# VHH binders against Protein FAN (NSMAF), part 16

Target 1, 98 residues: Protein FAN (NSMAF), of Homo sapiens (Human) (q92636r189to286)
Amino acid sequence: NISEKLHMECKAEMVTPLVTNPGHVCITDTNLYFQPLNGYPKPVVQITLQDVRRIYKRRHGLMPLGLEVFCTEDDLCSDIYLKFYEPQDRDDLYFYIA
Below, E stands for the ipSAE of ESMFold2; O stands for the ipSAE of OpenDDE; V2 stands for 0.75 times the mean of E and O plus 0.25 times the DockQ between their complexes.

## First folded at step 18 (VHH; framework vhh_7z1x_3)

Design y4 (from x6 with V100T E109W; at its last look DockQ between E and O 0.67; V2 from the best seeds 0.00; counts 0 for: pae E 5.5 > 2, grease 26.5 > 24.2)
Fold by ESMFold2, look of step 18:
Structure y4 (fold): chain B 98 residues (1-98), chain A 123 residues (1-123)
Amino acid sequence: as target 1 above (98 residues)
Amino acid sequence: QVQLVETGGGLVQPGGSLRLSCTASGFTFSSYWMNWVRQAPGKGLEWLSDIYGTGYYTFYADSVKGRFTISRDNAKNTLYLQMNSLQPDDTAVYFCARETYTSGDTETWFDYWGQGTQVTVSS
């Protein structure tokens, strides 16, 4: 099968209604992956970049650390919402998706 | 015209509670993140909490987490802030604000604000 090219990786938190879950983010030329440290909700969360329809930089507590990714045109809830520890990591990941 | 109107402020003793309301009109309320922000006399703005359009996500500043609860009733176009265990340093004007997205790489911002409601905590 076709090899994926890794563009970047960093630490981040996946935001859910009940908890933020720290883990490791990586992005390739075809996919965004999040690997939570505690395995919740599953060992790897994957989003195919071709399915992304909307992406927003979002201030999280007025800090430029949030990124919402939607694979739908109309849903109000994001398919993944990431909080980064470093603004540059959020901006770099945005660059590879947008 | 987009309007946000805060109510529910007043004088309360330390340890007391208040519930603030923000009534929205002139836009599709359920489509927007809404925020509470306060400003103490002579101080800058302090962000407190936000809530997603459907209510699914909420976040809090560390200074109010566990004491304040944000909620919304989209049928009534109303945003709420339940404030418990109030202390004198919670004294401020409290604002609700609408958050917008841009299509570029620019951050979200607060494009419409209410006029604010005064909360005073004193013995």
Scores: ipSAE 0.080, ipTM 0.475, lowest interface PAE 5.5, mean pLDDT 84
Fold by OpenDDE, look of step 18:
Structure y4 (fold): chain B 98 residues (1-98), chain A 123 residues (1-123)
Amino acid sequence: as target 1 above (98 residues)
Amino acid sequence: QVQLVETGGGLVQPGGSLRLSCTASGFTFSSYWMNWVRQAPGKGLEWLSDIYGTGYYTFYADSVKGRFTISRDNAKNTLYLQMNSLQPDDTAVYFCARETYTSGDTETWFDYWGQGTQVTVSS
């Protein structure tokens, strides 16, 4: 959407039970996008920020690199699980989502 | 009172296997990410693996990937670590740790640990 204002873009991985895919995260004033490099499970994963109900910073191992975004209040499974390469990227993204 | 108790450690020869157990009590076990962490003599903590409440997600450190398997039985409030192809550098105290959110914060960390179980790999 050309009318969206871009806040940040960074490299990250999307974590699923079966596979972790590297890609790019892009967050605008309205949406969170993840674009996997291999196009799986789809070319672009999109989450409308207005649908976000909760977001958690997760430790990946001993590092502050994880981020779980939930669009449902009571679900245990996140709608998107992102693992970042840089802690600052994770925190910056959290800032724009929260 | 939250309690974690590790068992299953011992002495094993290189190439051997061990299965560690962590029995949890005092909380809703299935609601928490659980972790295995070890500490070798003179070294810092090393995260090994974690597993989601339902077991839906599992993660491993590169150092143990393909050799260790984390699992859980929520009906038994028990966390497991199957360790295969053990090597001398796997010698350490192995801890299970509960991951939770700190009060007023959205960042997770380990709030409860077991006392650990000693694993020694030696010929």
Scores: ipSAE 0.239, ipTM 0.643, lowest interface PAE 1.6, mean pLDDT 91
ESMFold2 (binder alone), look of step 18: mean pLDDT 83; pTM 0.838

Design y5 (from x6 with T58I; at its last fold request DockQ between E and O 0.73; V2 from the best seeds 0.00; counts 0 for: pae E 3.7 > 2)
Fold by ESMFold2, fold request of step 19:
Structure y5 (fold): chain B 98 residues (1-98), chain A 123 residues (1-123)
Amino acid sequence: as target 1 above (98 residues)
Amino acid sequence: QVQLVETGGGLVQPGGSLRLSCTASGFTFSSYWMNWVRQAPGKGLEWLSDIYGTGYYIFYADSVKGRFTISRDNAKNTLYLQMNSLQPDDTAVYFCAREVYTSGDTETEFDYWGQGTQVTVSS
């Protein structure tokens, strides 16, 4: 029912076991989307922003490019872990979630 | 009290292998990212590798990728670094470090370090 307003879009990689998958991130006023270029593990990964409980900036290989998003308060594994190509894109996305 | 103790260092010839251990106590080991960092003589700290609390994520510095393997045994509260194809420029003191998330708009930090174990690759 409610239309979504796009806030930003950028390129990033979703970190998975053993590999990172390049794709497109977009964030709206209600959702974070990641669309992997190769369709794996699925065509679109969606996180509802209302469900986000914790978000952390993390060094990825010593570069300030990592962002972990948790939809739980106490689980140890993030619901999505994004690696950005540009620190500014990571910091901008952090701003829209936090 | 949080404590990290590295062992397994020593002298090894070029092309050789060593396995380092880091025994943890005083905290829930499986809840933390753990890291290996080294310091060569007269040099700054060089980050080498990390591993998530459950082992789900693992990353390596380019300088050691393909030669070093990080692992953990959460039942034994022990972090490992298998080092293969060692060369003289791998000579350093090797530290394990616990990583914590921080509050605010800052990166993660290493809040506890072991005493280090010397690795010498020579002749």
Scores: ipSAE 0.238, ipTM 0.606, lowest interface PAE 3.7, mean pLDDT 87
Fold by OpenDDE, fold request of step 19:
Structure y5 (fold): chain B 98 residues (1-98), chain A 123 residues (1-123)
Amino acid sequence: as target 1 above (98 residues)
Amino acid sequence: QVQLVETGGGLVQPGGSLRLSCTASGFTFSSYWMNWVRQAPGKGLEWLSDIYGTGYYIFYADSVKGRFTISRDNAKNTLYLQMNSLQPDDTAVYFCAREVYTSGDTETEFDYWGQGTQVTVSS
């Protein structure tokens, strides 16, 4: 959407049960996007920020690189799990979502 | 009351195998990320692996990938760590730890730990 205001973009990985895919994260004033390099599971994963109910900074190992976003109140599994390469990117993204 | 109890440690020769268990009680085990962490003598804590749910998510440290396998039996409230191809530098006290979400603005934290089980790899 050309009307969206871009807040940030960075490299990250999207974690799935079977595979972790590298890609790019983009967050606007309205949406969170993840674009996997390999196009899996889809060319672009989109989360409407208004649908976000919970967001958590998750340690990956002992590193502050994880981010779980929940769009439901009841689900135990996040709608999107992102692993960042830089802690600051994770924190910045958290800031724009939270 | 939340409890975690590790068992299965011992003395093994290089190349040997061990299977650690962590028995949980006092909480809905299946709802939590569970972790294995170790501490070698004179060294800091080293994260090894974590697992969520029925194994929906599993991660390993590079140091143990291909050698260690984390699993869980939620019906038994038990976390496992199968350790193969053990090396002397795997000698450490191994802990299981429960991971919980916080306010969201801070990292998930390990709020409960077991007492640890000693693993010694030596010829």
Scores: ipSAE 0.517, ipTM 0.797, lowest interface PAE 1.0, mean pLDDT 93
ESMFold2, look of step 18: ipSAE 0.218; ipTM 0.585
ESMFold2 (binder alone), look of step 18: mean pLDDT 84; pTM 0.843
OpenDDE, look of step 18: ipSAE 0.472; ipTM 0.776
ESMFold2, fold request of step 19: ipSAE 0.224, 0.214; ipTM 0.594, 0.584
ESMFold2 (binder alone), fold request of step 19: mean pLDDT 83, 83, 83; pTM 0.835, 0.839, 0.839
OpenDDE, fold request of step 19: ipSAE 0.513, 0.497; ipTM 0.791, 0.786

Design y6 (from x6 with S31R; at its last look DockQ between E and O 0.61; V2 from the best seeds 0.00; counts 0 for: pae E 3.5 > 2)
Fold by ESMFold2, look of step 18:
Structure y6 (fold): chain B 98 residues (1-98), chain A 123 residues (1-123)
Amino acid sequence: as target 1 above (98 residues)
Amino acid sequence: QVQLVETGGGLVQPGGSLRLSCTASGFTFSRYWMNWVRQAPGKGLEWLSDIYGTGYYTFYADSVKGRFTISRDNAKNTLYLQMNSLQPDDTAVYFCAREVYTSGDTETEFDYWGQGTQVTVSS
């Protein structure tokens, strides 16, 4: 819609205990969205970029594929942890959040 | 100040099992990703597994998936690696390492390592 501009989209996995959950990531000028293929935990996970407090690049198996996003200053658990298939997609999404 | 000490290595027959421990001190153990890494004779470092500070996330290298299990006991400041179905090519020095986030625009890094514990799998 006219109030929200899409910057990028790609495939990624949302990391949860015991399993990663494949889906589609997109980022706009105001939001990060993740749409899991199986609809779990919900059809769309949304994070308002204004609420992001910390983001970190993290190696997954020593590959530069992980990104953790926190909407809190001190919580131990990220609000979302994404594993990308391509390093450049992770780095591009980091760029739009930062 | 920060220290990591691995124990539990030794000589084991093929098909056997060992449980390695890594005791941590000098930092708030539960706030850090911890990793197991090994180095076979004459080889480079091979990453094996990691675990999140609360234990919520774990990951494994394909070479050990299904045979090795990482775990932690935050009340005892101890990281574990349960190794099953050991084969001669698992012979190596095994290290635990602490992982830290950097300034947010660079990758995480391993800033402290234990001294390592020798595992030898032979007939």
Scores: ipSAE 0.249, ipTM 0.618, lowest interface PAE 3.5, mean pLDDT 87
Fold by OpenDDE, look of step 18:
Structure y6 (fold): chain B 98 residues (1-98), chain A 123 residues (1-123)
Amino acid sequence: as target 1 above (98 residues)
Amino acid sequence: QVQLVETGGGLVQPGGSLRLSCTASGFTFSRYWMNWVRQAPGKGLEWLSDIYGTGYYTFYADSVKGRFTISRDNAKNTLYLQMNSLQPDDTAVYFCAREVYTSGDTETEFDYWGQGTQVTVSS
């Protein structure tokens, strides 16, 4: 959307119960986007920031590289689970979502 | 009182298998991420695997992926680690640890650990 203001872009992985896919994260003033390299489960995953209800920083191994975003009160599964390659990217994305 | 107790460690030959258990008490087990971590002699802590409360998500370190399997039985408040194709460099003390969401900076952390169980792989 050309009307959106871009905040940041970075490489990351999206985690699902069956597979983890590498891709690209993009966050604007209104939406969070993830584009998997293999186009699965869809070419672009989108979350409207206004729908975000909870967000958690989660360690991956012993490193601060994980981020869980919830758009519902359901604790069984996050709407999107991202693993970053750089801790700063994780923290920066958290900043723009929170 | 929160308590974690690991069992199942022992001596095994290379190529052998072991199954570790971690029995939890003092909290609602099914609501927490649980983790396995090990420490080899003279080395630091190494994260191995974690599992979500319902078992929906599982993750593994590259060093154990394909050989180790994490699982849990929430009805028994027990965490498991099935270890196959064990090698000498798997020799370590193995710990289970509870993971919690913090209120401050919202970063998750390990707040309780078991006493550990010794695993020795040797011919």
Scores: ipSAE 0.261, ipTM 0.673, lowest interface PAE 1.8, mean pLDDT 91
ESMFold2 (binder alone), look of step 18: mean pLDDT 84; pTM 0.847

## First folded at step 19 (VHH; framework vhh_7z1x_3)

Design z1 (from y2 with T58I; at its last look DockQ between E and O 0.75; V2 from the best seeds 0.00; counts 0 for: pae E 3.3 > 2)
Fold by OpenDDE, look of step 19:
Structure z1 (fold): chain B 98 residues (1-98), chain A 123 residues (1-123)
Amino acid sequence: as target 1 above (98 residues)
Amino acid sequence: QVQLVETGGGLVQPGGSLRLSCTASGFTFSSYWMNWVRQAPGKGLEWLSDIRGTGYYIFYADSVKGRFTISRDNAKNTLYLQMNSLQPDDTAVYFCAREVYTSGDTETEFDYWGQGTQVTVSS
């Protein structure tokens, strides 16, 4: 959407129980996008920021590289799990979603 | 009160196997990420593996991938670590740790630890 204002984009991985997909994360004033390199599960995963209920900074290993994004009230099911390569990218994305 | 108790450690020869258990009490076990970490003599803490409350997500350190398997039985409030193909450099005290979400914009953290169980791999 050309009318959206881009806040940031960076490389990241979207983690699922079955596979970890490398790709790009893009966040605008209205949406969070993840574009996996392999096009799975779909070419672009989109989350409306208004639907985000909670977001947590999570340690990955012993490093500050994880984000759990919840769009439901179920604390046991993460809608999106993102792993970043740079701590600053993770923190920046958290800033725009939280 | 929250309590974590590790068992299953011991002495094994290289190439051997051990199965560690961590029994939890005093909290809703299935609601928490659980972790295995170890500390070898003279070394810092090393994260090994974690597993989400439902078991949906599992992660491993590169140093143990393919050899160690984390699992949990929420009905028994127990965390497991199956360790195969053990090597001398796996010698360490092994801890289970509960992970919690923190307030604000801070990182998740380990808030409770077991006493640890000694694993020694030696010929």
Scores: ipSAE 0.605, ipTM 0.817, lowest interface PAE 0.8, mean pLDDT 93
Fold by ESMFold2, look of step 19:
Structure z1 (fold): chain B 98 residues (1-98), chain A 123 residues (1-123)
Amino acid sequence: as target 1 above (98 residues)
Amino acid sequence: QVQLVETGGGLVQPGGSLRLSCTASGFTFSSYWMNWVRQAPGKGLEWLSDIRGTGYYIFYADSVKGRFTISRDNAKNTLYLQMNSLQPDDTAVYFCAREVYTSGDTETEFDYWGQGTQVTVSS
C-alpha cells in the first residue's frame, strides 16, 4: 500500500569499464535505478540515495552529459556513472540527488 | 607545479601514423581524467578522447573513433595517443589536458594544458 514516489525517468547510458550500455534510469524519493536494455551487467542496478556521499557533473569533451555518483568518500571509482542524451535530464537527476 | 608536456608531433604523409606522448609531473597522475584536444588552423578546439585515471572509461569523438587510440601508463606518468590512418584534416596542434571535478554543482573543467605539439599531414 505504501510505495516509492517516482520523481523522474529518462533514457541514459551507464558507463562501465571500456563500454557504455543504453538503458532507462529512474529516481524515486529513496533510490536511483538503472535498467540496461540488454540486461548487462544485471537486470537492475540500484543505488540507495541515503548512501550517496559525493556526486559530480562531468563533461564529455565540451558536452555537459555526465553524472558520477559515489557512495564512499573514496573518489577514485564511482559507484555509477551515467551519460545522458540530454543535458536537462542530467541536471534534473542531479537536482533530485543533491 | 603541475606540468604537462606533449611530444611526438611532426610531418607525416596521408595514411601515416604518429604516437603522441604527454608526460605529467607535479600531481598524482592516476587520480585524474586525462584528455586529448586539438586545434586546426583557423578553427576552435575539438575534443578527441579521454581516459579515466583508475578505471578503464575511455571515450572518443566520432571523427577519430577507430583511427585513434588513447592509453596511459600510470607508472611513467604518461598519456598516449596512437594516431593511425592520418588524413590532411587531422593537421592541428594537439594538446593534453587534465580534467578536475569541481565543487559538485558545476561541470568538470580542464585546469592544466600542455603547450601542444604540431601534427602536419601533407603530401
Scores: ipSAE 0.277, ipTM 0.605, lowest interface PAE 3.3, mean pLDDT 86
ESMFold2 (binder alone), look of step 19: mean pLDDT 82; pTM 0.826

Design z2 (from y2 with S31R T58I; at its last look DockQ between E and O 0.71; V2 from the best seeds 0.00; counts 0 for: pae E 4.9 > 2)
Fold by OpenDDE, look of step 19:
Structure z2 (fold): chain B 98 residues (1-98), chain A 123 residues (1-123)
Amino acid sequence: as target 1 above (98 residues)
Amino acid sequence: QVQLVETGGGLVQPGGSLRLSCTASGFTFSRYWMNWVRQAPGKGLEWLSDIRGTGYYIFYADSVKGRFTISRDNAKNTLYLQMNSLQPDDTAVYFCAREVYTSGDTETEFDYWGQGTQVTVSS
C-alpha cells in the first residue's frame, strides 16, 4: 500500500520448522512484511502491527540476530521467526515493532 | 529450585558415539528453549544447539551439524544430545543451559546451567 509510511527494509530469513527462507523484511507504520525469494509459503507474509502481542530479541547461536514475533497469547509458538544478517537490522526492526 | 543435571559423558574413541542427557527440575520444562554448549580446555564457550519448548524449532552450530542431534522429552523433563562421528576436537565439558526471555529490549540469556559432563574423544 503506497499510502503506508515505510520505516525500513532489509535482508533477512524467515525460519520455520521445515525450512529457512531468505527474503526481504519491510516494516511500515502499520504492517510488517516478509517477502521470501522463493515465494513460499506465499509471495508476501503480512502481519498487522496492531496484532503483535509480544516481540523478543533472541540470540541465534551466540549472536544477536533473532526476533520472535507473537500475535497470539500462546508463548509456545511464534507467528514469525526472523533471523537477520546484521545485528543493527534486527535492533532497528525491533524498535519499530516494540 | 531450578536444577539441571547432565549425564552420559565419558571416554570414546574417534568415530564413536555418545548420548548426553540433561534432566531438568524446578520449572515448567516445556516452556523454555534449551541449549547445549561446550567448553574445551583453553577455549571459550561454544554454542552447539538449541531446541524450542515444543521442539518446533531446532538449530545447530556448523561445527556439529550432521553429527549431533538435539531432542527433548517434555514428559520426562529431559534434554538429549546424540553425538555421532565424534572427533578429538569434540573433547570438552558439555553443559545444558536454560534460555529465558528478558524484560525490555535485552537479548535472551542463559540463566541456569548444569554442572557439565566431561566428554573425551581419544585413541
Scores: ipSAE 0.566, ipTM 0.804, lowest interface PAE 0.9, mean pLDDT 92
Fold by ESMFold2, look of step 19:
Structure z2 (fold): chain B 98 residues (1-98), chain A 123 residues (1-123)
Amino acid sequence: as target 1 above (98 residues)
Amino acid sequence: QVQLVETGGGLVQPGGSLRLSCTASGFTFSRYWMNWVRQAPGKGLEWLSDIRGTGYYIFYADSVKGRFTISRDNAKNTLYLQMNSLQPDDTAVYFCAREVYTSGDTETEFDYWGQGTQVTVSS
């Protein structure tokens, strides 16, 4: 969308129950996008920020690298789970969503 | 009151296996990420693995990947750690810990711990 303002982009991994997929994260004023490098499960995963209900910072062991985003009341899994390579990238993305 | 009780520790030969259990009470077990952490003699805490309340997300420290398997049975309020191919450097006290979001949602922390169970791998 030509009307979207880009806020940031970075590298991250999308975590699923079966695999962790490296890719590229982009956040705009309206959407969060993740593009997995291998195209799985699809070429671009999109979350509309207005649909976000809950967002949680999460550590991996002692490292502050995880972010879970929920858009529904479904508690089975998050709508997207990102693991960042750099703590500041996770915190910056959290700022734009929260 | 929240309680976590580990069992299943003991003495095992190198290459052997043990299954640890952590029985939880006093809270809704299925709502919480649960963790295994160990402390070897004279050393600090080493995080090993965690599992989401639903069981769908699981992570391991590199030191135990492929040898240890975390699982949970929410109907029994029990967390498990299956440990295979044990070696002497796995000797430690093993703790289960409950994970919560801190006030202000900056990070998670481990707010309740079990008493630990000793695992000794004797060559």
Scores: ipSAE 0.173, ipTM 0.529, lowest interface PAE 4.9, mean pLDDT 84
ESMFold2 (binder alone), look of step 19: mean pLDDT 83; pTM 0.834

Design z3 (from y5 with F110Y; at its last look DockQ between E and O 0.71; V2 from the best seeds 0.00; counts 0 for: pae E 3.0 > 2)
Fold by ESMFold2, look of step 19:
Structure z3 (fold): chain B 98 residues (1-98), chain A 123 residues (1-123)
Amino acid sequence: as target 1 above (98 residues)
Amino acid sequence: QVQLVETGGGLVQPGGSLRLSCTASGFTFSSYWMNWVRQAPGKGLEWLSDIYGTGYYIFYADSVKGRFTISRDNAKNTLYLQMNSLQPDDTAVYFCAREVYTSGDTETEYDYWGQGTQVTVSS
């Protein structure tokens, strides 16, 4: 019965091989949510913060805009790869996860 | 230990094509983001493209989109750059670079670079 506390929200893109899907990201004290504008691959992508094992800041075209989140120790592909429009939004989200 | 060796540069006419190769050794090639970067005479470094270890993600600088194609053959430990519609402004030394994740809240780094291969576009 305990409610989630919203920490932040911003616009971002979810990076995939064929398309970069714009949408909304928010982070609470327990979850990271991404809501793609076009509903693909699903209406809401959810990652439980407790399941996060690795998180990396990555330059996206030499700009400090990329964030990869892994829920595994050894997989080569991230569970979500976000590209932000503003460096501060990425850094703020990183702060709430790490 | 880690080595990156670029080949395939040369002199071409405007509108021509070249394919660059970067042969990697001393590490598990398929586990790393790889990058192409160039340096024109008297200028700074210009990032061109990157590709993830499995090939799953690929990105290009706006200046080369549609003309250049990055690829990799993990069985041959080789990174490629196919360059089409070359113009005089593409004259540069072309480098491949290995990208590594860092610990903490810092960006990825380019920890190893090849010696480069010269591309000259001129009549």
Scores: ipSAE 0.322, ipTM 0.661, lowest interface PAE 3.0, mean pLDDT 88
Fold by OpenDDE, look of step 19:
Structure z3 (fold): chain B 98 residues (1-98), chain A 123 residues (1-123)
Amino acid sequence: as target 1 above (98 residues)
Amino acid sequence: QVQLVETGGGLVQPGGSLRLSCTASGFTFSSYWMNWVRQAPGKGLEWLSDIYGTGYYIFYADSVKGRFTISRDNAKNTLYLQMNSLQPDDTAVYFCAREVYTSGDTETEYDYWGQGTQVTVSS
């Protein structure tokens, strides 16, 4: 939506139990978007920021590259795990969601 | 009180296999990310693998992908690490560790560890 204010975008991976998909993360003032390169599970994954229950920084290995985003729905399937390539991208995204 | 106890370590030849177990008590085991880490002689701590829930999420270090398999039995409060194709450089003390969310703006960290189990790979 062109009416949304874009905060940042970056490359990242979305991790699910079935597959890890590389793609792009985009966060606006109202939504978090993930667009997987392969279009799975959908062309665009959208999370309304108002639905975010909590967000945690997680290490991947020993690197500060992970984020877990928990939504209001108490369902792990509605939550997302993002793995970033750059620690700064992870921290920036956390800043805009938290 | 929280307790983690590793078992299953030992001496194996290169190419051999071992299965480590970590028995947990004193907490709701299924609610936590559980990790395997190791420390080789003269080296720092190395993260190997972690697993959450009923196996919803699983991660591996590149150094063990394809050789090690992490699993858990929440009914038995037990974490497992199946180690195949073991190599001499896998020699280390292996620990299971519980991971906790501290605060949102800090990295998750380990708050409880087992005593470790020695794995030695040598011909």
Scores: ipSAE 0.318, ipTM 0.689, lowest interface PAE 1.4, mean pLDDT 90
ESMFold2 (binder alone), look of step 19: mean pLDDT 83; pTM 0.837

Design z4 (from y5 with N35H F59S; at its last look DockQ between E and O 0.67; V2 from the best seeds 0.00; counts 0 for: pae E 3.0 > 2, grease 25.9 > 24.2)
Fold by ESMFold2, look of step 19:
Structure z4 (fold): chain B 98 residues (1-98), chain A 123 residues (1-123)
Amino acid sequence: as target 1 above (98 residues)
Amino acid sequence: QVQLVETGGGLVQPGGSLRLSCTASGFTFSSYWMHWVRQAPGKGLEWLSDIYGTGYYISYADSVKGRFTISRDNAKNTLYLQMNSLQPDDTAVYFCAREVYTSGDTETEFDYWGQGTQVTVSS
């Protein structure tokens, strides 16, 4: 059976309406995962990389720390919006998705 | 043709409140991330808050969280910043700015800025 290969992981925040949720993001050869530090009531967020249609590097607080990932061609709202603590982590994750 | 015009600045005493407005024209206001940014005398730009086009995503800088509230009225093409518990170090020119996505692996741009409105917090 096929197993996933972990490419990287780092700390990040998932931006949601009203709040940001600190946690861990990791990317494998097939999926992007986000695990909140406080997992209740939020399950692990999983995005299949094959389903990604658009990604954008977005400034967060004027800093190059944001990443929006869309699994649709035409929706205005992202499927996940991540804020990183380090620009290099954001750029590395972008590179694995793009 | 894109215009952003801030209003509502002025002189207030410490502990006071102001509401800033940013009126947008020349584009589909509801499709864009909008930001408030300020520049204190002799300092660089300080980001304060952003809000997504529909209003669902909102973020604040730690320095203003709990005191400032961003909102938008898409029917009036207007962005707002309610500022409470103002302190002398909130003295600055306050700008609204529009953010646009760019292609590929480049950063988003802040492509249009208002001229700013002066807020002065002083006895």
Scores: ipSAE 0.304, ipTM 0.633, lowest interface PAE 3.0, mean pLDDT 86
Fold by OpenDDE, look of step 19:
Structure z4 (fold): chain B 98 residues (1-98), chain A 123 residues (1-123)
Amino acid sequence: as target 1 above (98 residues)
Amino acid sequence: QVQLVETGGGLVQPGGSLRLSCTASGFTFSSYWMHWVRQAPGKGLEWLSDIYGTGYYISYADSVKGRFTISRDNAKNTLYLQMNSLQPDDTAVYFCAREVYTSGDTETEFDYWGQGTQVTVSS
């Protein structure tokens, strides 16, 4: 959407039960986007920020690089789990979603 | 009180296998992310693997991927690490650890660790 205002973009990985996919994260004033390099599970994963109910900074390994986004109140499984390469990217994205 | 106890360590030859166990008590085990971490002589802590809930999410460090398998039995409050194709550089003390939310449930940390179990890989 050309009308959306871009807040930030960075490299990241989407963590799934079976595989971790490298890609790009983009957050605008209205949506969170993840575009995996391999096009799996789909070319672009989109989350409307208004649907976000919970967001957690997680440790990936021993590093502050994880971010889980939940769009439901009671689910134990996040709608998207992102692993960043830089702690600052994780914190910046958290700032724009929270 | 929260307690984690690792067992299953020992001496094995290169190429051998070991299965570590971590028995948890004092908390609702199935509700927590659990981790395996090791510390080799003279080195810092190295994260190996994590698992959550019923085992839906699992991750591995590149150094052990394809050789180690993490699993859990929530009915037994036990975390496992199956280690295959062991190498001398896998020699370390192996710890299980619990991850919890902190700072008003906005961040996480490792708050409890086991005492560790020694794994030695040598010919």
Scores: ipSAE 0.374, ipTM 0.714, lowest interface PAE 1.3, mean pLDDT 92
ESMFold2 (binder alone), look of step 19: mean pLDDT 83; pTM 0.834

